VH-VL binders against q9nrl2r1430to1533. Designs and how they scored, part 178

Target 1, 104 residues: q9nrl2r1430to1533
Amino acid sequence: GGVHELSAFEQLVVELVRHDDSWPFLKLVSKIQVPDYYDIIKKPIALNIIREKVNKCEYKLASEFIDDIELMFSNCFEYNPRNTSEAKAGTRLQAFFHIQAQKL

## First folded at step 10 (VH-VL)

Design w34 (framework fv_nezutatug)
Fold by ESMFold2-Fast, scan of step 10:
Structure w34 (fold): chain C 104 residues (1-104), chain A 122 residues (1-122), chain B 107 residues (1-107)
Amino acid sequence: as target 1 above (104 residues)
Amino acid sequence: QVQLQESGPGLVKPSQTLSLTCTVSGGSIDSGYSWHWIRQHPGKGLEWIGSIYYTGRTDYNPSLKSLVTISADTSKNQFSLKLSSVTAADTAVYYCARGPYRSDWHYYMDVWGQGTTVTVSS
Amino acid sequence: DIQMTQSPSSVSASVGDRVTITCKASQSISSYVAWYQQKPGKAPEPLIYSASYLYSGVPSRFSGSGSGTDFTLTISSLQPEDFATYYCQQANSFPLTFGQGTKLEIK
């Protein structure tokens, strides 16, 4: 409520998008390529959606922004088995996010 | 800031069902986080009871699985524990907690309620 | 179930001391360990996740290390507010399990 750091959220999203491990998270999972994804994942989200929410000033608190990023990682680990390239990318990107989120 | 608060009876009779509720404020239980129940017997360590996720998935400690049910009420932003057929061994402080998310199955509890004391006695 | 064993069960120390607490898993759990601090009458508070990452707001005198089966929590210069019970927790698999706790007492 009422306090947010738009430039900090925007900088962090840009850093995440440019990270080598962002590829599973850039856009929503394709229903054509992964038809069972939306049967399992009930709250799909991706960096392009989070970026749009930042640009529209929809995050009023850092916790709301953090929750959406965490949901994105949670979805990745729920759907993708532990030994997949997606899950490994998610683990590394999430660790990077945790370090950066200390600034928020 | 996210806060959790336990509520329920302080005293339960043997063989009855213990019902506890965790009320979450400052955040939604209908999120990517997992929500956990942990207990601590008098003078002892911590025992994980189980968890619930926004998908409705529940995970229970196998030692308690036949006796435990965890459920969520997103309209009230609450999740609850029911422990059936209680005995004196179920006397403990009960905590609810938030696990941030699955991180390659890393469930760490980063926000805890204050705990509620439950005594099982006739 | 993965058993977590802490050593020592209790330790007496003085302010300014370096304190080390160890935690051993009964099978390999990679880096999937958290550490918690609990003061009498209070809920546990998180200190460390993924073996070595500090939670926000945790003083830098706390550090964690280890992988596989052997993990260590270190307090580099003990402060009066650090006298508490410390717990490790494995997050590798269900059920989640905790160590028995290490009580850090004033010498």
Scores: ipSAE 0.007, ipTM 0.639, lowest interface PAE 9.4, mean pLDDT 86

Design w35 (framework fv_nezutatug)
Fold by ESMFold2-Fast, scan of step 10:
Structure w35 (fold): chain C 104 residues (1-104), chain A 122 residues (1-122), chain B 107 residues (1-107)
Amino acid sequence: as target 1 above (104 residues)
Amino acid sequence: QVQLQESGPGLVKPSQTLSLTCTVSGGSIDSGYSWHWIRQHPGKGLEWIGSIYYRGRTDYNPSLKSLVTISADTSKNQFSLKLSSVTAADTAVYYCARGPYRSDWHYYMDVWGQGTTVTVSS
Amino acid sequence: DIQMTQSPSSVSASVGDRVTITCKASQSISSYVAWYQQKPGKAPEPLIYSASYLYSGVPSRFSGSGSGTDFTLTISSLQPEDFATYYCQQANSFPLTFGQGTKLEIK
């Protein structure tokens, strides 16, 4: 293994980003398109923010990384009703994450 | 009402493994809550040791990570701390505590055990 | 690690006094601080979470304030049962860290 290899956290974030169900999670929700989002969700987060934290070595424990991913999913389910495309995508992506996180 | 109770030996010899158990009553350990170990050295402040979550995921204080194991036994409604290779510096009162529900980002401890005194000496 | 520093380390006061205890974080923790009260020989009891919210059953004479790096715990009219050691805790990041404690003593 070499100095240019991706970290385990980086590899997992890349896997999440490439998943078909990642579209609600790639970037922070637009305040212009969804003006009430930031009134309801007090700890917004997205995969681009998590990836930046991984690149800056801000996660000292695997649990801190997992907690940020779980926060992202909990925000999705808090804001979006169960029958929405966002909530359904979140449910599938969270299940995928739980399988992949066993490698951490 | 949820209550926590620590148990284990009060005296441990240097280089041995300290084993403590926390018994939970009034609520299930197999829930969305996190369960924590905190200690307090004589005359000093509080030090977080680590936690165990839903599905057995654990977090440890990096200063203690190689020495600490936390485990849960859901059939007995208990979680336990093992601290290996103890020294006199591990003499403390050990507390177990309940943390937030699994999706909550911020770890405030709302229920505490009464504490158990552990002395490490020959 | 985030270092939590309390001031003062001890304070002497009389029943009926207004007492203020300060807690300073080495980096910004938003509002993610808790306060605990500990009496001799007993476990810490939670008083306040998220800087300003009182736990159920905590007397209204206790209040918390602050954000970022500077936080305060205030007891507006000190009662005999309030003589204890008080600890702040940051809940922003792992490892969780506590202040060194402030001992509140009878004057």
Scores: ipSAE 0.000, ipTM 0.536, lowest interface PAE 16.9, mean pLDDT 84

Design w36 (framework fv_nezutatug)
Fold by ESMFold2-Fast, scan of step 10:
Structure w36 (fold): chain C 104 residues (1-104), chain A 122 residues (1-122), chain B 107 residues (1-107)
Amino acid sequence: as target 1 above (104 residues)
Amino acid sequence: QVQLQESGPGLVKPSQTLSLTCTVSGGSIDSGYSWHWIRQHPGKGLEWIGSIYYKGRTDYNPSLKSLVTISADTSKNQFSLKLSSVTAADTAVYYCARGPYRSDWHYYMDVWGQGTTVTVSS
Amino acid sequence: DIQMTQSPSSVSASVGDRVTITCKASQSISSYVAWYQQKPGKAPEPLIYSASYLYSGVPSRFSGSGSGTDFTLTISSLQPEDFATYYCQQANSFPLTFGQGTKLEIK
């Protein structure tokens, strides 16, 4: 080990980013590729935004960090039908997140 | 490391109310997690009783009808089960457990108490 | 309610054996199944969530598979500490329901 470790929130975001099912969540949805997304989803968020907030120390409580991650999953399930690859990836990644978040 | 410990009476008389408490250490019940009661009848499988999560919201097994109440005391870091009008059929080992959810979709229980035996008998 | 049915109800095996336990849901539950191990006199311990993901600290000889209604727990090379009762649980809808259990005993 080292004395320079990432914060708990940063460690968890890195684990989420590296997960095979993170691909729908890495960056904000493209308006060009998915033009109706922003008509349906009123509070868009993605892992790159959450990681930026962690790096700027914008989360004062673990609950605030967890709420942003849950918002990301909620948006996925609101927009994407259950049988899509996006919704299936979101379901698996959310389960992984819930297990990892227990360390917070 | 989060740990859960059940406490309550070992013997309850028929028609009375069973009261059990789960004490949580190493983590706060006032968190994004759900907290569950599960029981196991002698020689049988597991039965989910109900849960409490964010800001006191509860879900109960419909088969237990209006007989169950789950509550939380954040100042004591405890959550409790009350089962009214008990019968011999309520004799079981009772477990408390943690699920990592604010949402209703995927309750997997990752931390369990050791269980407490409750016998309903005169 | 979603009924979870395990087979076999009991199995006798030797150390080093490959053991397979199955779980059937009465309706589709996607991948929302967990597996637990319970030793006599002790609480259940989590093994697998979302059909195939191992909990941290669970040995790699355990694996899970399946989707929809049919799920499988496999122990690739049975160890002495693996003799226990195994339960599946669906997490798709309320009420949460468990299988009846599979008791794994020494042959």
Scores: ipSAE 0.005, ipTM 0.577, lowest interface PAE 14.0, mean pLDDT 85

Design w37 (framework fv_nezutatug)
Fold by ESMFold2-Fast, scan of step 10:
Structure w37 (fold): chain C 104 residues (1-104), chain A 122 residues (1-122), chain B 107 residues (1-107)
Amino acid sequence: as target 1 above (104 residues)
Amino acid sequence: QVQLQESGPGLVKPSQTLSLTCTVSGGSIDSGYSWHWIRQHPGKGLEWIGSIYYHGRTDYNPSLKSLVTISADTSKNQFSLKLSSVTAADTAVYYCARGPYRSDWHYYMDVWGQGTTVTVSS
Amino acid sequence: DIQMTQSPSSVSASVGDRVTITCKASQSISSYVAWYQQKPGKAPEPLIYSASYLYSGVPSRFSGSGSGTDFTLTISSLQPEDFATYYCQQANSFPLTFGQGTKLEIK
């Protein structure tokens, strides 16, 4: 972890947030809007939480950052059936992430 | 950028059903956000009518619940309001709006349509 | 239903003034309040959510505070474009309810 790593993580999170398919991932899923989510998903995460962790220098390794983003996608595919708008957005955003992660 | 646009008849006779449609562009209605109808009576404040979520669940203002139906048509990227048995008290500007995506920030509206004026008179 | 009462109903102010608008909920709503600005003939625009968080693009002269039942919107140095009607909204429970509005007008 140096200054360049922190800048790279922040830049990538900002690019993910700005992507058209980020809408399922911007904030933690609301229990009020989706009451059964937390019964199914045991380790919830979202881009705002990941960005906060980046800003607090909580990722010591690039692999930890990548693991949290992959957890976010894994949660999406576990909760949402393949034919949903969420799963389709997740598939496209995950592909975009994999391309960007090659630059880390 | 997401934009919302209301459309409807402008003038409705008492006892008839008011039908309004909100067309969403720049984003999908089937996208995890909540979608709301709000109205504003002449010279008065804002009144929340109800909402529909991407999964089809609706919530209605109890003062209107026997009279109001909100539905979504994902193929047209639209959601609609039907208000039955209208009276002069239903004369208002009607807005559609987007609420938060599945988040803990609960029910603020970040994108609004420009509003459509509905007059109920004979 | 949770009633939201704004005070004052109207306020006259000059450019450069500090303006404070208050909103009182009839029961505790934690921090689940949003503030909107509405200019004549236009739709409301979001300013603040969850009592104190500025919505993206909102000028830093706007701030919100409060928790429980008492909430405040402050404009630290009033600009000409700020003359509008301001509404608070509770997001704690259904039905969602708005305050009656505060009209900010030129003194």
Scores: ipSAE 0.000, ipTM 0.573, lowest interface PAE 13.8, mean pLDDT 86

Design w38 (framework fv_nezutatug)
Fold by ESMFold2-Fast, scan of step 10:
Parts: sequence; C-alpha cells; structure tokens
Structure w38 (fold): chain C 104 residues (1-104), chain A 122 residues (1-122), chain B 107 residues (1-107)
Amino acid sequence: as target 1 above (104 residues)
Amino acid sequence: QVQLQESGPGLVKPSQTLSLTCTVSGGSIDSGYSWHWIRQHPGKGLEWIGSIYYSGKTDYNPSLKSLVTISADTSKNQFSLKLSSVTAADTAVYYCARGPYRSDWHYYMDVWGQGTTVTVSS
Amino acid sequence: DIQMTQSPSSVSASVGDRVTITCKASQSISSYVAWYQQKPGKAPEPLIYSASYLYSGVPSRFSGSGSGTDFTLTISSLQPEDFATYYCQQANSFPLTFGQGTKLEIK
C-alpha cells in the first residue's frame, strides 16, 4: 500500500503497544529465559519487529501487515497453554485488534 | 463465539427458485465481515457461490451470476441465497461461511455453518 | 478462473508418518492460499491461511509452504484424528476456487 495505509498501520501498532495486554508481544521471546521456544515456533515475530517493518515500508499490502499480526497471535496460542496469562492476554489483545482494524 | 446456521427446504423442484437463509449468532452481520455461500456436490469438491459485505456489496461466481442473488437482513442478523431456475446439477450441501472484515483483503473463510442438504428432484 | 490442482488424490499412511500434500495454481497467486480439513459429514475447518500461517488451535504438526504456483501442506507426525479430506483454496482472484481434495486414510 500507500502512505495513508502505512500511517494507519503505525497508528494501529501504537494502539496495540499501549494496550494493557501487549506485554507478551512487545519483543521477541527470550532464548535465555525460554530456550525451547525457537524449537517449537518456526516463524517468531513481535510488535517491535512489525513496527520496524512498517517504518521501513516493507508491507506492500494491508493483508501482509494483518498476516504478521495474526502470526504473532498464532505463535502465542501455539506455545502457551490456553489457561496461561500469556494466552489470556493474547485472546483479549486479538479481539481488540479485530475491533480496531474494522475502524480503518 | 460466532456461529452460523443454514435453513431452507431440503427438496426443490426443477425450474423453481432455491431459497436458503443463514442465521448468525455471537456476532453481527453488520460488523464489517464478508459473508459467503459455498456448496459441495455429492462426492465432489467445494464451489464458491458468492459473498455479501456489510456495505451491501456482492460478488458472484460468474458461472452462476445470472441465477444467483445474495441479500442481507440486518434486523434479523441473517443473509440469504436465492438460486433461480434450479436443475438436478444444483443438488448439493450448501454452507454459509464468514470471511474477512475488509472487501480488499484476501478471502479465507474462518467460520462455517454445519451445512444443509438440498436435493433438486421432480 | 484460476484452477487449483491437488496431488495426490488419495494417500494412505501410518500414524507417525510425515505426509505432504501439494497444490498447484494455474497462474501465480503469490502466497494467497488457504488449507481446510473436512471430516466425513462435517463442514470444512480452516487450518492455514496465506500459505504458511496456522489458525489458532491448529496443532503444530501442520505446516504450509510455497509461493507463486506451487504450495504444500505437511503433517509432520500423522495422528489418528488427521484422517480427513484436505482442500486448498486460492484467495487471489474472484471467483474463489478450491482444489479437488486429497483424501487421507491412516492405518
């Protein structure tokens, strides 16, 4: 996409980062603290990486941006059991994301 | 949890109009998502019929465009399929499904109804 | 219309086997392919979107890859509940089109 689409992506990422449930998603999972994560998750991603991609104009289509956000949530649910604080945060943040994306 | 449920006649005579309705619960058809009809002929694969977006925009399979109409009733939270001049070739299981909340996104269907069987026979 | 062709049409495999199903598009569809699993008598369930991204709740043994015209769905360690028919779908252009399906039978 265009300049307005990139600005909208930046605004949406900022809203996600500011959300109380963003804490599991702000940065890539630590290899030191969670050593088996990268054995299980083959396509790791986080909000800081997505934000860098937005700033470098790496998303050419809105669908590519949304796919990366959805990958982030899919990774969360893949690694973390349903009843963990991480999975619960992911569920709430994903719902918030879907609502915010509809306002675009 | 969003759920979709098809309803309509199980038997339709040739040359008549098939009318099916999809009732949506747990979410609004006016919320921005696209809403689709897909069918599956006996022992065969899936065929996309068409879609409607909350704006009222419709897209139809060109093979069916002269015969198909999809409409929405937001007051009942339903969307419907009308297929005119049916023949035995229209015998299939009919599914309704939900797609993305933007008309310019790529259409992947994430929620499906259970399907309703329609037989076209005299 | 974009034609989607799956191979094989059917496959039999043992629990624990790696199974690969392929899908070819008649023209480039970038990465805009989805995969669905359909069990007898039930509606299709989504597995993968945009070639490689898993839907929430889909087991990690499922993976997708490919771009352009050639796509694959892989099950790394087949389980009994994986018997089903698998369909690919292109999402690049209207009309949306599906592959003919691959029936997976386990022993």
Scores: ipSAE 0.000, ipTM 0.550, lowest interface PAE 16.9, mean pLDDT 85

Design w39 (framework fv_nezutatug)
Fold by ESMFold2-Fast, scan of step 10:
Structure w39 (fold): chain C 104 residues (1-104), chain A 122 residues (1-122), chain B 107 residues (1-107)
Amino acid sequence: as target 1 above (104 residues)
Amino acid sequence: QVQLQESGPGLVKPSQTLSLTCTVSGGSIDSGYSWHWIRQHPGKGLEWIGSIYYSGYTDYNPSLKSLVTISADTSKNQFSLKLSSVTAADTAVYYCARGPYRSDWHYYMDVWGQGTTVTVSS
Amino acid sequence: DIQMTQSPSSVSASVGDRVTITCKASQSISSYVAWYQQKPGKAPEPLIYSASYLYSGVPSRFSGSGSGTDFTLTISSLQPEDFATYYCQQANSFPLTFGQGTKLEIK
């Protein structure tokens, strides 16, 4: 029996996670540690949620997958001022994503 | 060499909050790793409780719902577990463990504490 | 949640035997599987990560294989210190989940 390759979405999520600038995006923000986050961000998402959706085959179109990743970056830039390490990481990771997403 | 050690009360009464602390030595908890709590009920397998990332992000087992809170105190190089409204079913050996470095999404635990036994009884 | 099912639940073997333990995930987890060894009264110790990579210091008689849903841990020539309980763990998505364990006992 053959070994199945990773899906294109899963490969891209893994590449994003392994990027040095992924740290603000790995998991949902803790309400206890950042109490005002959920007052500002109404559609929270993180790479662990997106990866779970990929593994459950919940993305039917590449555009749905891309929309969730872009929502994640949008949330980052809405919550974090431009001069923060979070926003700088988000800017670099988003640029990396745009290059890799051309394969989708 | 990084070492982890659990501490906390060995006996907790039903309906109370279980509080455990993991003390890390030989490395810093804010150094890019994830930090995990796992438990093992008598005669059963391992159950992942939750984790805290060096960034402060937490993730919890949904089966524990709103009952679990994990926090970190970088000044003491410790991370802690609070499990509220305990019952006899929470009797277990509790382990703390280190997960992968920030750029490695693969959540296997490479360093484990020795475990601490918690009994929930009246 | 991803369920991990191990087989067998127990196995009796002799020193020098080849032992195989299998682990099945309820959905595809790619290569995101780890294996642990636990001796009575001790914490689990890592053996394998990413399905097939040996953790530092683990003897070469241990090997892992598989991808997707079916994974295998093999001990090529069983040694006395290998009698323990073995656990697989999926590392693909949250919550992290473990198999129920396979107890390796002396025949």
Scores: ipSAE 0.000, ipTM 0.565, lowest interface PAE 15.4, mean pLDDT 85

Design w4 (framework fv_nezutatug)
Fold by ESMFold2-Fast, scan of step 10:
Structure w4 (fold): chain C 104 residues (1-104), chain A 122 residues (1-122), chain B 107 residues (1-107)
Amino acid sequence: as target 1 above (104 residues)
Amino acid sequence: QVQLQESGPGLVKPSQTLSLTCTVSGHSIDSGYSWHWIRQHPGKGLEWIGSIYYSGRTDYNPSLKSLVTISADTSKNQFSLKLSSVTAADTAVYYCARGPYRSDWHYYMDVWGQGTTVTVSS
Amino acid sequence: DIQMTQSPSSVSASVGDRVTITCKASQSISSYVAWYQQKPGKAPEPLIYSASYLYSGVPSRFSGSGSGTDFTLTISSLQPEDFATYYCQQANSFPLTFGQGTKLEIK
């Protein structure tokens, strides 16, 4: 762990945020725009929340960080059918994440 | 690091219910992913039994659907398989496994338990 | 159910060989195929998902290709630790189904 491990998490989150396919994941889904989302998704999460947890030193293990990122993708695929732009973006971003996560 | 461990009886009598439990460490079962049961008959390939999702939804192999129940106990971080009316054909190594949750694609299993051997015999 | 058929059922090879294993689906499954390696007495380990994406930590000598109904797993230069049984799995629809396995044996 320590500060070196937290710096690696911050760098990876920044790379995810900058990726072209991050748009469905930047902030929590709006209840006004998607009224049934929170009826289906019981543990919502987004990149802004994960980044805040990194900055507050809330991840003690790489596995905890990876689990939150994977929860974010799981929520995407649970809510969005395969043929949607959200699901396609999620698939590409998750593949990118898996490559980058090999450094953790 | 996520680890899965199967437990249950090594020997079950025909017509009884087989009960197996998978204990998960390193990740909460209600915080994403799909959780699967797979079996392997002696000298044979792999057969998917079913899954439970972090949301509580279940999917079962139709060939086993009337006989299978998969449930989760989030307080113990465990998920379990019950297979009713077992016969000698249910003799197999039983694995629990984790998969990414994909509502309709990419159901690969990335973490597996070591497997537990179940023999159905009188 | 979608049937997955592997060929060959067994293959004998030497260290350093290029080995190719084929998997055929009974109907089109796009690219939704995973590959697993299983050593005797051990649980299967993931190698590839979505036909061509290598799972984290898997050596680069493993590669996958294909779409529709025909898929291949290639080991570019066989190592001693690669002697195992390999399984394909379709991820397109429920129930999830596996091929019968290909046993890779030392020549």
Scores: ipSAE 0.013, ipTM 0.675, lowest interface PAE 7.9, mean pLDDT 87

Design w40 (framework fv_nezutatug)
Fold by ESMFold2-Fast, scan of step 10:
Structure w40 (fold): chain C 104 residues (1-104), chain A 122 residues (1-122), chain B 107 residues (1-107)
Amino acid sequence: as target 1 above (104 residues)
Amino acid sequence: QVQLQESGPGLVKPSQTLSLTCTVSGGSIDSGYSWHWIRQHPGKGLEWIGSIYYSGHTDYNPSLKSLVTISADTSKNQFSLKLSSVTAADTAVYYCARGPYRSDWHYYMDVWGQGTTVTVSS
Amino acid sequence: DIQMTQSPSSVSASVGDRVTITCKASQSISSYVAWYQQKPGKAPEPLIYSASYLYSGVPSRFSGSGSGTDFTLTISSLQPEDFATYYCQQANSFPLTFGQGTKLEIK
């Protein structure tokens, strides 16, 4: 990546963090409080980790950034049944992401 | 270990706003648990009102959504319920409770307050 | 909303009896049921989560079973402290809903 890519990724992550439906995604699930989460989810990720990776210029391609965001949503839908508040928040936030990602 | 205690007025007049606070001790409300309000009408069963998470996100019972607001004050280790436009039908014992952060498929409320009786009467 | 219906609404029993309480969901909830015990004037206390897992500190005479729509709470040998009202709760979807309660009283 470059300066333009970093700016675009940072703006998008900030928009996701500020969205009302970001609450399941802000930080990693605590393994001491929810130990079975890490038995099911093999590649955990959250917006704070993605934002740190953006700030450290760890994404070399836009596709790598998009892959991490999509992994986050995939984990949500794998762990949480469709009718839960977590899955519903994930569905709405993913739709918002797809619209905003068109600006990349 | 963790204890919850409800507080608020025992008597509220019809059309006013009911305000209750739950004080948490022995643990922090910003620790990743879910925090719930449940009520029980005289001689009836339990009704879930809503919840708040450490992130500040709230879920409300659709039957009460337009009337209910739940908020948290992490500096005081408290979360609160406001129920607007109360009627005699809102007379109940109100409980606060702790649940896990997990999705609703694993919600069990493992710590409960003692309950506070609220009567709505003129 | 998922409706939870308990049977019976009340049951009279003696110390030492085996007591079974049932709970039926209006639609499938897998195994995502919790059971609570409530004594007069007190808050509900958790007994069971995820249909069959005993909450920490709950006596082993309590057990839960079921999946889909039909669930049971069993007390294998009733003790004096077990006379209370019991509630089931579905944890599958919002809003969280409870059964109407089963009152267990002395015969």
Scores: ipSAE 0.000, ipTM 0.558, lowest interface PAE 13.4, mean pLDDT 84

Design w41 (framework fv_nezutatug)
Fold by ESMFold2-Fast, scan of step 10:
Structure w41 (fold): chain C 104 residues (1-104), chain A 122 residues (1-122), chain B 107 residues (1-107)
Amino acid sequence: as target 1 above (104 residues)
Amino acid sequence: QVQLQESGPGLVKPSQTLSLTCTVSGGSIDSGYSWHWIRQHPGKGLEWIGSIYYSGTTDYNPSLKSLVTISADTSKNQFSLKLSSVTAADTAVYYCARGPYRSDWHYYMDVWGQGTTVTVSS
Amino acid sequence: DIQMTQSPSSVSASVGDRVTITCKASQSISSYVAWYQQKPGKAPEPLIYSASYLYSGVPSRFSGSGSGTDFTLTISSLQPEDFATYYCQQANSFPLTFGQGTKLEIK
């Protein structure tokens, strides 16, 4: 064969994962480490889930993909106070995402 | 089972380009896995150099980014490392390794080559 | 870059001993830690992924624990084949980084 080309959604997820501030978003928040998280956050999501949805061709529109990424950031800001390392990382990564999403 | 084997010159002169190839058998590099280069300096620990994904996307250690190129040749089932402008500091054992399948973003290396020793000396 | 600090740099132990090796990340990495065993002249072999899960074929005397910044590899009853160098690796973010290694030596 040959090298398969990544979709635009996959390239953007790859860029987000590579970012230094992606650490709070790489996988779902642990119920064991943070037991009250799922009492507060009703629609949990993370970059590994979003990437799997891209790989399964579950996003039909760019808006659906963008909505899932924005949900991820919204969950972060709802659960984590503004002065936490998680919220600060989320703020910087969200700004990066908004710049990159212009190409979608 | 999947096996990886490094090949390349054991001795490279300073300022030249080091070229290493990893041959994969028992599985295809044109699959959902990531493929990595790691090195180990004498008396030091392990240093991740970079990776290539089946999609052709590459990631490089920022400390080496201007010097490193990783590429894949799916017809030969190989991926390769080029490290330009080598110095004595690049003397190391070089390993190739397989990382996680495409939906996993946490790069644990489950299959390793045996390693190839590279000495940079005049 | 996330710094991984292993302690101790070396351990002298006898067969049958309980051995613990620690690894500290410079920032929280959740559970995204792997442990590798390297015998002289050989490639590293995976032991543990995601802090506590054993790779297939790894003896049950090996266990891993920890989350956030502090991680531990334990060998409950040391065997002769366990004398090796052990490395932790963070898998949380790029670049991937390893600890400096812990050499397990015969006392």
Scores: ipSAE 0.000, ipTM 0.544, lowest interface PAE 16.3, mean pLDDT 84

Design w42 (framework fv_nezutatug)
Fold by ESMFold2-Fast, scan of step 10:
Structure w42 (fold): chain C 104 residues (1-104), chain A 122 residues (1-122), chain B 107 residues (1-107)
Amino acid sequence: as target 1 above (104 residues)
Amino acid sequence: QVQLQESGPGLVKPSQTLSLTCTVSGGSIDSGYSWHWIRQHPGKGLEWIGSIYYRGSTDYNPSLKSLVTISADTSKNQFSLKLSSVTAADTAVYYCARGPYRSDWHYYMDVWGQGTTVTVSS
Amino acid sequence: DIQMTQSPSSVSASVGDRVTITCKASQSISSYVAWYQQKPGKAPEPLIYSASYLYSGVPSRFSGSGSGTDFTLTISSLQPEDFATYYCQQANSFPLTFGQGTKLEIK
């Protein structure tokens, strides 16, 4: 992507970070607090990593950026049962993302 | 919340094809989750039949010897089971269930339908 | 196919009892076991995934343990609503397989 796309990616990541339901996604899951996580999740990712990739211009296409955000949500739903606070936060934040992604 | 509901005929004649449908509400079938069929014979345990991923990839229990087909209809938010050449041994309660997002990972079923009873009898 | 064998097939217990149900895999499955509770006429309800992790809303009296081939479900203080059939399931490989079930009955 172009310069305008990179600006849009940064704006979207900032909106996601500021959302009340972003707390499960801000940083990588702790191996100390959740030792089972990395046995199940083989491609861990979080908003801080995605933001760094945006800042370093590592996304060449909007689809690559969207794929990383969707991977983040997929990891959440893979690890966390549907009735958990994490899965509920993920469901609401993903819906918010789909609305905001129309700006891309 | 995501909910699943089975539907289909309660009585099927031997040698016919059993056709069941699972209707998904509260979420999209085209959302990246795996969708499963499981059955329970009268007074017995659970048997996994097979699954479909949102992109149409399927996995089947080899014990069913390719008699099973699972398909998805995203326009109706449904997935379906066809079991060919049924016999009395196919009499069971049939459940649909949701598994995790990816078909190549460890499947624990977090959402189940209520089940539908199928009797194979003349 | 990986065979899952539960023991006992049935157990009679009283409210307040500690109940232990075991599940044995025919080959090593690491920690990839789930436990389900099923009441008569109802669909199975998920209790535990990856051997020891409780699903949200499952009472803390339920616990799971084990790795490799031997797994255990424990109810620390049995309540009236816990009388049901319990199933283990391996998630290590296809086809997915379940134990034969353990029926927990009123003594």
Scores: ipSAE 0.000, ipTM 0.538, lowest interface PAE 16.4, mean pLDDT 85

